# VHH binders against Abasic site processing protein HMCES (HMCES), part 228

Target 1, 269 residues: Abasic site processing protein HMCES (HMCES), of Homo sapiens (Human) (q96fz2)
Amino acid sequence: CGRTSCHLPRDVLTRACAYQDRRGQQRLPEWRDPDKYCPSYNKSPQSNSPVLLSRLHFEKDADSSERIIAPMRWGLVPSWFKESDPSKLQFNTTNCRSDTVMEKRSFKVPLGKGRRCVVLADGFYEWQRCQGTNQRQPYFIYFPQIKTEKSGSIGAADSPENWEKVWDNWRLLTMAGIFDCWEPPEGGDVLYSYTIITVDSCKGLSDIHHRMPAILDGEEAVSKWLDFGEVSTQEALKLIHPTENITFHAVSSVVNNSRNNTPECLAPV
Below, E stands for the ipSAE of ESMFold2; O stands for the ipSAE of OpenDDE; V2 stands for 0.75 times the mean of E and O plus 0.25 times the DockQ between their complexes.

## First folded at step 19 (VHH)

Design wc13 (from yb1 with Y32W; framework vhh_8pnl_2; at its last look DockQ between E and O 0.70; V2 from the best seeds 0.71)
Fold by ESMFold2, look of step 19:
Order: sequence, then C-alpha cells, then structure tokens
Structure wc13 (fold): chain B 269 residues (1-269), chain A 117 residues (1-117)
Amino acid sequence: as target 1 above (269 residues)
Amino acid sequence: QGQLVESGGGLVQPGGSLRLSCADAGFDFSHWDMAWYRQAPGKERELVARINYGGTTNYADSVKGRFTISRDNAKSTLYLQMNSLKPEDTAMYYCAAGLEYESFEYWGQGTRVTVSA
C-alpha cells in the first residue's frame, strides 16, 4: 500500500470518526496538530495523513479507550535513527510486513511501547500488473458503503448535493499502523511517523496485487488495536489478517502521477 | 511480472561497460525504493545494488567500485552503470521496486547480460 485518498474536510473527517469509549459514551476524537492535516485524493509516502491513537500516549492517567486524531508522516522514522535527514534511512518504512514485524527493530521497539495507531483513508489505490503488456490498471479499494436509494458507491452522484451526501456518511478505511517519535539530532519538533502493516491479499484482491494493508474491520477491532493499556502486543497482533470485506473499482490513469489531486483520481471508469 | 521494463543488456567483452535502464511509463516511483538483482545460470537471484527514494545506495561486495546505481525520479527511471565487466557478471538482470521494509513487491522481466571470456 503506497497510495491513499484522504480528502474529506477536517470537520467531516472528525464526524466520520465518532466512537464509543469503554463506558459506552459517544465521542469524537480530539485533534492534535490539526494544521498539519493536508486533505488530498492522492496521498503518497512522506506526506502527512491522520491517524487515531490512544489518549494515553499524550496524557498521564488518561482513559486508554479515548482517542486522539493527529496527522503523522507516512514512513516511520525510528526513535533511534541518528542521521539528520529521514531520506537517509536505508530501508523503506512505508509498509511493514506482518510476518516479520517482531523481527525488525524499527517496528518491534515502538510496538513494545504500545505505539499502535489506526491509519485513516477514504480508501487506497493499487495497480494491477498485466502479462504481455506494459500497462497497469489502477483500482480504488475501500470498505463497502451502505447503499441508499439515491446514492450508492462512487459513481452514483448526480449533482453536487448528492456527491456531498455520499461523502457525509462515508465509512473510512481503517488500517493497522505502528508509529514512532523521533527527535532530530539537530533540534526541532519531535517527528511523529507511521508505517502501515501489510498482509497477503485476500482472495478478492489477489488478481490485483498479492499484498494488502491490514484492515481493522469494525469498532471492536479498532478499539483493541488502539488500546495499548488493556490489550497486549501479542493479542493485538491477532487482529492482523486479510479481510474479504472490501470492494473496488477501476480508475483512470490520472492517479498515476502523485501530483494529481482531483476527484477524477478515484472516479470509476 | 512485468510492468517494469529493463533495457540495455547485451554481449560485451571482459573489461567492457554496459548501462542498464528500467522504466515504468506513467507510473510514479519517486517515493519507492528500487534495486537491481541478477540471476546467473544455476544460481539463486542476488541483490546487485539498491537505492532508496532519497538517493542513498547500497551495493553487493562483488560489484562495489565497478557498478553505479542511480535514479531519475522525474522520468521514473532506474539505471545501472556497469564497468569493468567480468565473465562472472553474466546473468539475467532484473529491476525491482518496493515500499515494504526490506522487501520488493514489483519486478521486471529482466534483461540479459553476457560477458564472453
């Protein structure tokens, strides 16, 4: 997973993240660094995207079931990294394979500190390889959305109001991530950064690509992944598996260039 | 296989040079790590050189000082300059691209390099 859409205005995104705390009370996540949120239909590694994490990471004695939403850099920079420039990190940390996560210091260390996060997106893009040609077919991949009489998945919108209603109730894709906090050796603000955990693709996606992000399907999975105060690393890793509860549609090659940030990136073709 | 396209292979004499290219038209690899691998007849595929998205390189000991990996992100193109070629460099050369830690998810079909003794 190396390209996502996360385009909703901050207030719409926040409402889509409504949740229940451990006492059953409805809440919205509290923002940290909201000015770093950069919505786009076409997010790439090294850009900032919003993630959910437990309030306990920021506040002593906080309820670990309460959620913070914060933009973080995509591409985990380990806390032990000694160079001044993250682009000198020799191995890419955009994604972290689930089958070796406990063998890699870059991920084992932050995971041992409970630094689990949920990476938010409208959905992600993947390119299908084709035999006998040099052509790739991009797809937009997302949770199935609740179909309504006058709107459905993308492509059902007939007007600006109908387009807005589709996105007002969009079920955000929730991907399992690990984050770390890096203090640049030359000073400056602490850098929060994340990796997305990957798994073998489910059967429904295997014709597109053999890897997929680890998707947390439903509030119980999201709550358990976030709650490092009550859920051990070993138990949390049981949540990491492929899911078949996913849908997709083909999109145009406009998305291929990561500088293109228009609704056409995710429009069905 | 085969959305990445390698080119520039061929037959050369020992001591000669070749430049390999790898491109994927229309796809933006500027955020990806890229690499060259090779597979000699009867041998396992081995890493030759890798370059991260920021330009940091790493080389196999057997090619260090003779081969240079580089990338042009504006053209989404990866290069391997091979100098002082030896018969041991004879192999099929593959380009690879990836975003997973210590792994590559995309591979080309390969280009043949033959160094005749």
Scores: ipSAE 0.674, ipTM 0.848, lowest interface PAE 1.2, mean pLDDT 90
Fold by OpenDDE, look of step 19:
Structure wc13 (fold): chain B 269 residues (1-269), chain A 117 residues (1-117)
Amino acid sequence: as target 1 above (269 residues)
Amino acid sequence: QGQLVESGGGLVQPGGSLRLSCADAGFDFSHWDMAWYRQAPGKERELVARINYGGTTNYADSVKGRFTISRDNAKSTLYLQMNSLKPEDTAMYYCAAGLEYESFEYWGQGTRVTVSA
């Protein structure tokens, strides 16, 4: 995964992240650094995206089932990194392969510390290789959405009003991530950054791309992944597998340019 | 994202030079790690050179000081300047791109380099 969409207004995004804690109480995640949230139809690595993480990471003795939402840098910078510039990392940390996650110090160490997060997105983009042409067809991939009688397919939203309704009830894609905290050698703010765990693609997606994000489907999976106080690393890793519960549609080549940030990026062609 | 296509391979004498190119016109390389691999006959594929998205380079010991990897993100092109070529450099050279730790998702078809007197 090298491109996502996360364009919802902050308030809408927050509401979409409503959850129940272990006591069954309905809650909204509290924001950390809300000013770092930059909505975009076209999110690329090294940009900030919102993730969910356990409150226990910030508050001692906090209920580990409580959730915080925070924008973090896409591309994990390990805490042990001693250079002043994260771009000097000799390895790419945009994605983490599930099969080797425990073999890599950069991922194993933070994971062992319980630094699990859920990366939020409208969906992600992948490009299908076209046989015989040098052209690649991009697709927008996301959770199936509940069709309200009035809300046609994302493509049928003929009116701005209908489009807004679609997004007000949008089920966010929830991807498994690992985050770390890096203190710059020269001082400054602690950098929170994340990697997306990737797996082999499901059968439905295999014709488009051979890899996909590890998607946490449902509140239970999300809760278990986040709750590092009660759920061990070993148990959490059992949640990492391909899912068939996705849909997709072809989009225009507008998304190819990471500078393009318009609704056309995810609109069906 | 297009297909990675290598070019620039050929026959060269020992001590000669070649410049390999890998291009994908539809691919935004700006966030991708890129690499050159090579496979000689009867040998395993080996890393020759790597360049991360920030421009940090790494080389195999066997090519250090002789080969230079570089990239032009505006042209979506990766380069391998090969100087002081040796017969042991004879191999199929592959371009690779990836966003995963020590893994590459995209591979070219390769370009053949033959160093022979």
Scores: ipSAE 0.767, ipTM 0.886, lowest interface PAE 0.7, mean pLDDT 92
ESMFold2 (binder alone), look of step 19: mean pLDDT 81; pTM 0.829

Design wc14 (from yb1 with G54A; framework vhh_8pnl_2; at its last look DockQ between E and O 0.76; V2 from the best seeds 0.75)
Fold by OpenDDE, look of step 19:
Structure wc14 (fold): chain B 269 residues (1-269), chain A 117 residues (1-117)
Amino acid sequence: as target 1 above (269 residues)
Amino acid sequence: QGQLVESGGGLVQPGGSLRLSCADAGFDFSHYDMAWYRQAPGKERELVARINYAGTTNYADSVKGRFTISRDNAKSTLYLQMNSLKPEDTAMYYCAAGLEYESFEYWGQGTRVTVSA
């Protein structure tokens, strides 16, 4: 996964992240650094995206089932990194392979500390290789959405009003991530950054791309992944597998340029 | 994403130079790490040179000081300048790109380099 969409207004995004804590109380995640949230139809690595994480990471003795929402840098910078510039990392940390996550110090160490997060997105983009042409067809991939009688398919939103309705009830894609905290050697603010765990693609996506994000499907999976106080690393890793519960449609080549940030990026062609 | 296509291979004399290119038309590789690998007959594939998305480079000891990896993100093209070529450099050279840590998702078909007197 090298491109996502996360364009919802902050308030809409927050509402979409409503959850129940372990006591069954309905809650909204509290924001950390809300000013760093930058909505975009076209999110690329090294940009900030919102993630969910347990409140226990910030507050001692907090209920570990409570959730915080925070923009973090896409591309994990490990805490042990001693260079002043994260761009000097030898290997790309945009994605972490699930099969080698425990073999890599950059991921194993933060994971062992319980630094699990859920990366939020409208969906992600992948490009299909076209046989016989040097052109690639991009696809927008997301959770199936509940068709309300009035909410046509993303493609049928003929009016701005209908489009807004679609997004007001949008089910966000929830991807498994690992985050770390890096203190710059020269001082400054602590950098929170994340990697997306990747797996082999499900059968439905296999013709588009051979890899996909590890998607946490449902509140239970999301809760278990986040709750590092009660759920061990070993148990959490059992949640990491391909899922068939996704849909996709072809989009225009507008998304190919990471500078393009318009609704055309995810619109069906 | 398009197919990585290598070019620039060929026959060269010892001490000669070649410049390899790898391109994927229409795909933005600006966020990807890229690398050159090579495989000689009867040997395992080995890393020759790597360049991360920001331009940080790493080289195998066997090619250090002789080879230079570079990239042009605007052209979505990777380069390998090979100087002072040796018979031991004879191999199929492959271009790779990826976003996964210590892994490459995309591979070219390769271009053959032969260094012979």
Scores: ipSAE 0.811, ipTM 0.903, lowest interface PAE 0.6, mean pLDDT 92
Fold by ESMFold2, look of step 19:
Structure wc14 (fold): chain B 269 residues (1-269), chain A 117 residues (1-117)
Amino acid sequence: as target 1 above (269 residues)
Amino acid sequence: QGQLVESGGGLVQPGGSLRLSCADAGFDFSHYDMAWYRQAPGKERELVARINYAGTTNYADSVKGRFTISRDNAKSTLYLQMNSLKPEDTAMYYCAAGLEYESFEYWGQGTRVTVSA
């Protein structure tokens, strides 16, 4: 997984993240560093995207079922990294394979500290190799969405007002991530950064690409992944598997260039 | 076909040079780490060189000083300049790209390099 859309205005994104704590109370996640949120239809590695994490990471004795939302850098920079520039990492940390996550120090160490996060997106993009041609077909891949009179469909919106209604009830894609905190040697703010855990693709996506992000389908999965105070690493890793609860549509080649940030990136073709 | 495509392979004499290229017509890999691997007949596929998205490189000891990996991020094209070629460099050479730690998700079908007197 190397390209996502996360374009919602902060207030819409926050409302889409409404959840229940362990006592059943409806809440919105509390933001950290909201000014670092950079919405775009076309997010790439090394950019910032919002993630959910447990409040317990920030506040001693906090309720570990309460959620913080914060922008983090895509591409985990390990806490032990000694160079001054993250681009000096020899190995890519944009994704980590679920089958070897406990063998890699870059991921095992933060995972042992309970540094689990949920990476948020509208959906992600993948490029299908087309048989008998030199063309690739990009797809936008996302959770099935519940249709209401308010929410329409992406391709059916005929005005700015109707487009807004499509996204007002959007179910965000929730991907399992691991994060770490790196203190630059020169000083300055601690860098929060994440990797997305990957798995083999489900049958529904296997014709597009052989890997997919580990998707957390439903509030129970999201809660268990985040709650490092109550859910051990061993139990959390049982949540990491492919899902068939996914849908997709073809999009134009506009998304190919990561500098393009327009609704056309995810529009059906 | 719609995947990484290597070019520039061929037959050369020992001591000669070749330049391999790798691109994908439908995908921009500028944010990806990329690598060259090779596989000689009857042997395991082995890493030759890798280069991250920002240009940081690493080489196998057997090619260090003779081969140079480079990339053009604007064109998402990967290169391997191979100098002072030896018969033991004879192999199928594969381009790889990826975002997974210590793994590559995208592979080409290879270009053959033959070094013989």
Scores: ipSAE 0.690, ipTM 0.853, lowest interface PAE 1.1, mean pLDDT 90
ESMFold2 (binder alone), look of step 19: mean pLDDT 83; pTM 0.839

Design wc15 (from yb1 with S30Q T56N; framework vhh_8pnl_2; at its last look DockQ between E and O 0.75; V2 from the best seeds 0.77)
Fold by OpenDDE, look of step 19:
Structure wc15 (fold): chain B 269 residues (1-269), chain A 117 residues (1-117)
Amino acid sequence: as target 1 above (269 residues)
Amino acid sequence: QGQLVESGGGLVQPGGSLRLSCADAGFDFQHYDMAWYRQAPGKERELVARINYGGNTNYADSVKGRFTISRDNAKSTLYLQMNSLKPEDTAMYYCAAGLEYESFEYWGQGTRVTVSA
């Protein structure tokens, strides 16, 4: 995964992240650094995206089932990194392979500290190779959405009003991530950054791309992944696998340029 | 993602130079780590050079000081300048790109380099 969409207004995004804590109480996640949230139809690595994480990471003795939402840098910078420039990392940390996550110090160490997060997105983009042509077809990939009687497929939103309604009830894609905290050697603010765990693609997606994000499907999976106080690393890793519960549609080549940030990026062609 | 296409391979005499290119016309690689690998006949594929998205480079000991890896993000092209070529540099050269730690998702078909008197 090298491109996502996360364009919802902050308030809408927050509501979309409503959850029940372990006591069954309905809650909204509290924001950390809300000013760092930058909505975009076209999110690339090294940009900030919102993630969910356990409150226990910030508050001693907090209920580990409570959730915080925070923008973090896409591309994990490990805490032990001693260079002043994260771009000096030897290997790309945009994605972490599930099969080798425990073999890599950059991921194993933070994971062992319980630094699990859920990366939020409208969906992600992948490009299909076209046989015989040098052209690539991009696809927007996301959770199936509930068809409201009035809201046809994302493609049928003929009116701006209908389009807004679609997004008001949008089910966010929830991807498994690992985050870390890095203190720059020269001082300054602590950098929170994350990697997306990747797996082999499901059968439905295999014709588009052979890899996909590890998607946490449902509240239980999301809760278990976040709750590092009660759920061990070993148990959490059992949640990492391909899922068939996705849909996709072809989009225009507008998304190819990471500078393009318009609804056209994810609109069906 | 599009197909990486290598070019620039060929026959060269010892001490000669070649410049390899790897390009994908349809894909922006600015965030990707990229690398050159080579496979000689009867040998395993080995890393030759790597360049991360920030432009930091790493080389195999066998090519240090002779080879230079570079990238042009605007052209989505990877280069390998090979100087002072030796017979032992004879191999199929592959370009690779990826966003996964210590893994490359995309591979070219390769370009053949032959160093012979």
Scores: ipSAE 0.828, ipTM 0.913, lowest interface PAE 0.6, mean pLDDT 92
Fold by ESMFold2, look of step 19:
Structure wc15 (fold): chain B 269 residues (1-269), chain A 117 residues (1-117)
Amino acid sequence: as target 1 above (269 residues)
Amino acid sequence: QGQLVESGGGLVQPGGSLRLSCADAGFDFQHYDMAWYRQAPGKERELVARINYGGNTNYADSVKGRFTISRDNAKSTLYLQMNSLKPEDTAMYYCAAGLEYESFEYWGQGTRVTVSA
């Protein structure tokens, strides 16, 4: 997983993240650093995207089932990193394989601090290799969406009214992530950064690509992944597996260039 | 036809040079870590050189000073300049790309390099 869409305005995104805490109280997540949210149809590694994490990371004795939403850098920078430039990291941290996550210091250490997050997106893109050519077919991949009389299709979201029909009730993709906090050696703000955990693809996606993000399907899975106060690392890792509850459609090659930030990136072809 | 296509292999005498290329026009390399691996007959595939998305390189000890890995993100192309070639460099050479930590999820079909005579 190396490209996502996360294009909703902040208030729409926040409402899509409505949840219940441990006591059944309906809540919206509280923002940190909202000015760093940069919505786009075409997010790439090293850019910022919003993630959910437990309030307990920020407030002593907070209810660990309460959620914060914050933009973080895609590409985990370990807390122990000593260079001033994250591109000096020897290995890419865009994704972390689930089968070896506890063998890698870059991920084991933050997991031991409960630094689990849920990475939010409209969906993600993946490129299918076509046999007999070097051509690739990009797909937009996302949770199945509820069809109602009021819902529209993705291709009809080119006006304010049509946009609301599609996106007002969009079910956000929720991917399992690990984050860390890095203090640049020359000073400045602490950098929050994340990796997306990956697994073998489900049967439904195997013709597109052999890897997929670890998707947390439903509020119970999301709550358990986030709640490091009540759910151990060992128990949380049991949530990490492929899911078949996913759908997709082909999109045009406009998405190939990460500078293209238009609805065409995810429009069906 | 792999998603990554290697080229530039061939037969060369000891002490000679070759330049390998790896490309896929529909694949944007700029965020990927890239690598060259090789596999000699009867041997396990081994890392030759890697280059991260920021240009940081790493080489196997057996090729340091003789091989140079480089990338051209504008052309979505990875290169391996191979100088002072030895018979022990004879192998199938594979291009790899990835976003997973310490792993590569995209591979080419390989190009053969033979150093003989």
Scores: ipSAE 0.718, ipTM 0.878, lowest interface PAE 1.0, mean pLDDT 90
ESMFold2 (binder alone), look of step 19: mean pLDDT 82; pTM 0.835

Design wc17 (from yb1 with F27L; framework vhh_8pnl_2; at its last look DockQ between E and O 0.66; V2 from the best seeds 0.75)
Fold by OpenDDE, look of step 19:
Structure wc17 (fold): chain B 269 residues (1-269), chain A 117 residues (1-117)
Amino acid sequence: as target 1 above (269 residues)
Amino acid sequence: QGQLVESGGGLVQPGGSLRLSCADAGLDFSHYDMAWYRQAPGKERELVARINYGGTTNYADSVKGRFTISRDNAKSTLYLQMNSLKPEDTAMYYCAAGLEYESFEYWGQGTRVTVSA
């Protein structure tokens, strides 16, 4: 995964992240650094995206089932990294392969500390190779959405009003991530950054791309992944697998340029 | 996103030079780690050189001081300058790109380099 969409207004995004804690109380995640949230139809690595993480990471003795939402840098910078420039990392940390996550110090160490997060997105983009042409067809991939009688296909929102309705009830894609905290050697603010765990693609997506993010499907999976106080690393890793519960549609080449940030990025062609 | 296409291979004498190119018009290179691999006849594929998205380079010991990997993100092109070529450098050379840690998702079809007197 090298491109996502996360364009919802902050308030809408927050509501979409409503959850029940272990006591069954309905809650909204509290924001950390809300000013770092930059909505975009076209999120690329090294940009900030919102993630969910356990409150226990910030508050001693906090209920580990409570959730915080925070923008973090896409591309994990390990805490032990001693260079002043994260771009000097030897290997790309945009994605972490699930099969080797425990073999890589950059991921194993933070994971062992319980630094699990859920990366939020409207969906992600992948490009299908076209046989015989040098062109690739981009697709927007997301959770199936509940068809409300009034909400035509995402593509049929003929009116701005209908489009807003679609997004008000949008089920966010929830991807498994690992985050770390890095203190720059020269001082400054602690950098929170994340990697997306990737797996082999499901059968439905295999014709588009052979890899996909590890998607946490449902509240239970999300809760278990986040709750590092009660759920061990070993148990959490059992949640990492391909899912068939996705849908996709072809989009225009507008998304190819990471500078393009318009609704046309994810609109069906 | 396009397909990685290698070019610049050919026949060269020992001590000669070649410059390989790898291009993909559809792939935004700016976020990808890139690498050159080679496979000689009867041998396993081996890493020759790597360049991360920030421009940090790493080389196999066998090519250090002779080969230079570079990239032009604006052109979506990867280069391998090969100097002081040796018969042992004879191989099919492949370019690769990826966003996964120590893994490459995209591969070219390869360009053949032959170093022979």
Scores: ipSAE 0.849, ipTM 0.924, lowest interface PAE 0.5, mean pLDDT 93
Fold by ESMFold2, look of step 19:
Structure wc17 (fold): chain B 269 residues (1-269), chain A 117 residues (1-117)
Amino acid sequence: as target 1 above (269 residues)
Amino acid sequence: QGQLVESGGGLVQPGGSLRLSCADAGLDFSHYDMAWYRQAPGKERELVARINYGGTTNYADSVKGRFTISRDNAKSTLYLQMNSLKPEDTAMYYCAAGLEYESFEYWGQGTRVTVSA
């Protein structure tokens, strides 16, 4: 998983993240660093994207079922990293494999601190090699969406009123992530950064690519992944598996260039 | 696996040079770690050289000083300049690209390099 769409305006995104806390009270997540949110149809590694995490990471004695939403850098920078430039990491931390996560210091250490997050996106992109050719077909991959009388198709979202019909009730893709906090050696703000956990692809995606992000399907899975106060690492890792509850459609090659930030990136072809 | 395309292999005399290329029209390599692996007959595939997305390189001891890995992100192309070739460098050479920590999700079909008199 190396490309996502997360294009919703902040207020629409926040409402899409409505949840119930442990007591059943409906809430919205509270933002940290909202001015770092950079919406785009075409997010790539090293960019910032919003993640959910437990309030307990920020406030001693907070209810660990309460959620914070914050932009974080895609590509985990371990807290122990000694260089001043994250691009000097020898190995890519955009994704981490679920089958070896407890063997890698870069992920084991933050997991031991309960640094689990939910990475938010409209969906993700993946490229399929076409029919034994040298050409690739990109796909936009996302949760199945419930159609209502006010909702429309993705292809009809080119005007403000049609955009609202599609996106106001969009079910965001919720991917399991690990984050860490790095203090640059020469000073400055603490860098929050994340990796997306990957698994073998489900059968429905296997013709597109053999890996997929670990998707947390439903509020119970999301709540348990986030709640490091009540859910141990061992229990949380049981949530990490492929899912067949996923859909996709082909998109044009406009998305190939990560500089293209336009609705055309995710439009069906 | 088989979606990256290598080229530039061939027959060369000991002491000679070859330049391998690896390209993919659909993948934007600028965010990927890239590598060259090789596999001689009867042996396991082994790392030759690796380059991270920021340009930092790492080489197998057997090729240090003789091989140079480089990347051109604008062209989505990876290179391996191979100098002072030895018969022991004879192998299929594979391009790899990845975003997973310490592994590669995309592989090429390979290009053959043969070093003999």
Scores: ipSAE 0.713, ipTM 0.865, lowest interface PAE 1.0, mean pLDDT 90
ESMFold2 (binder alone), look of step 19: mean pLDDT 82; pTM 0.831

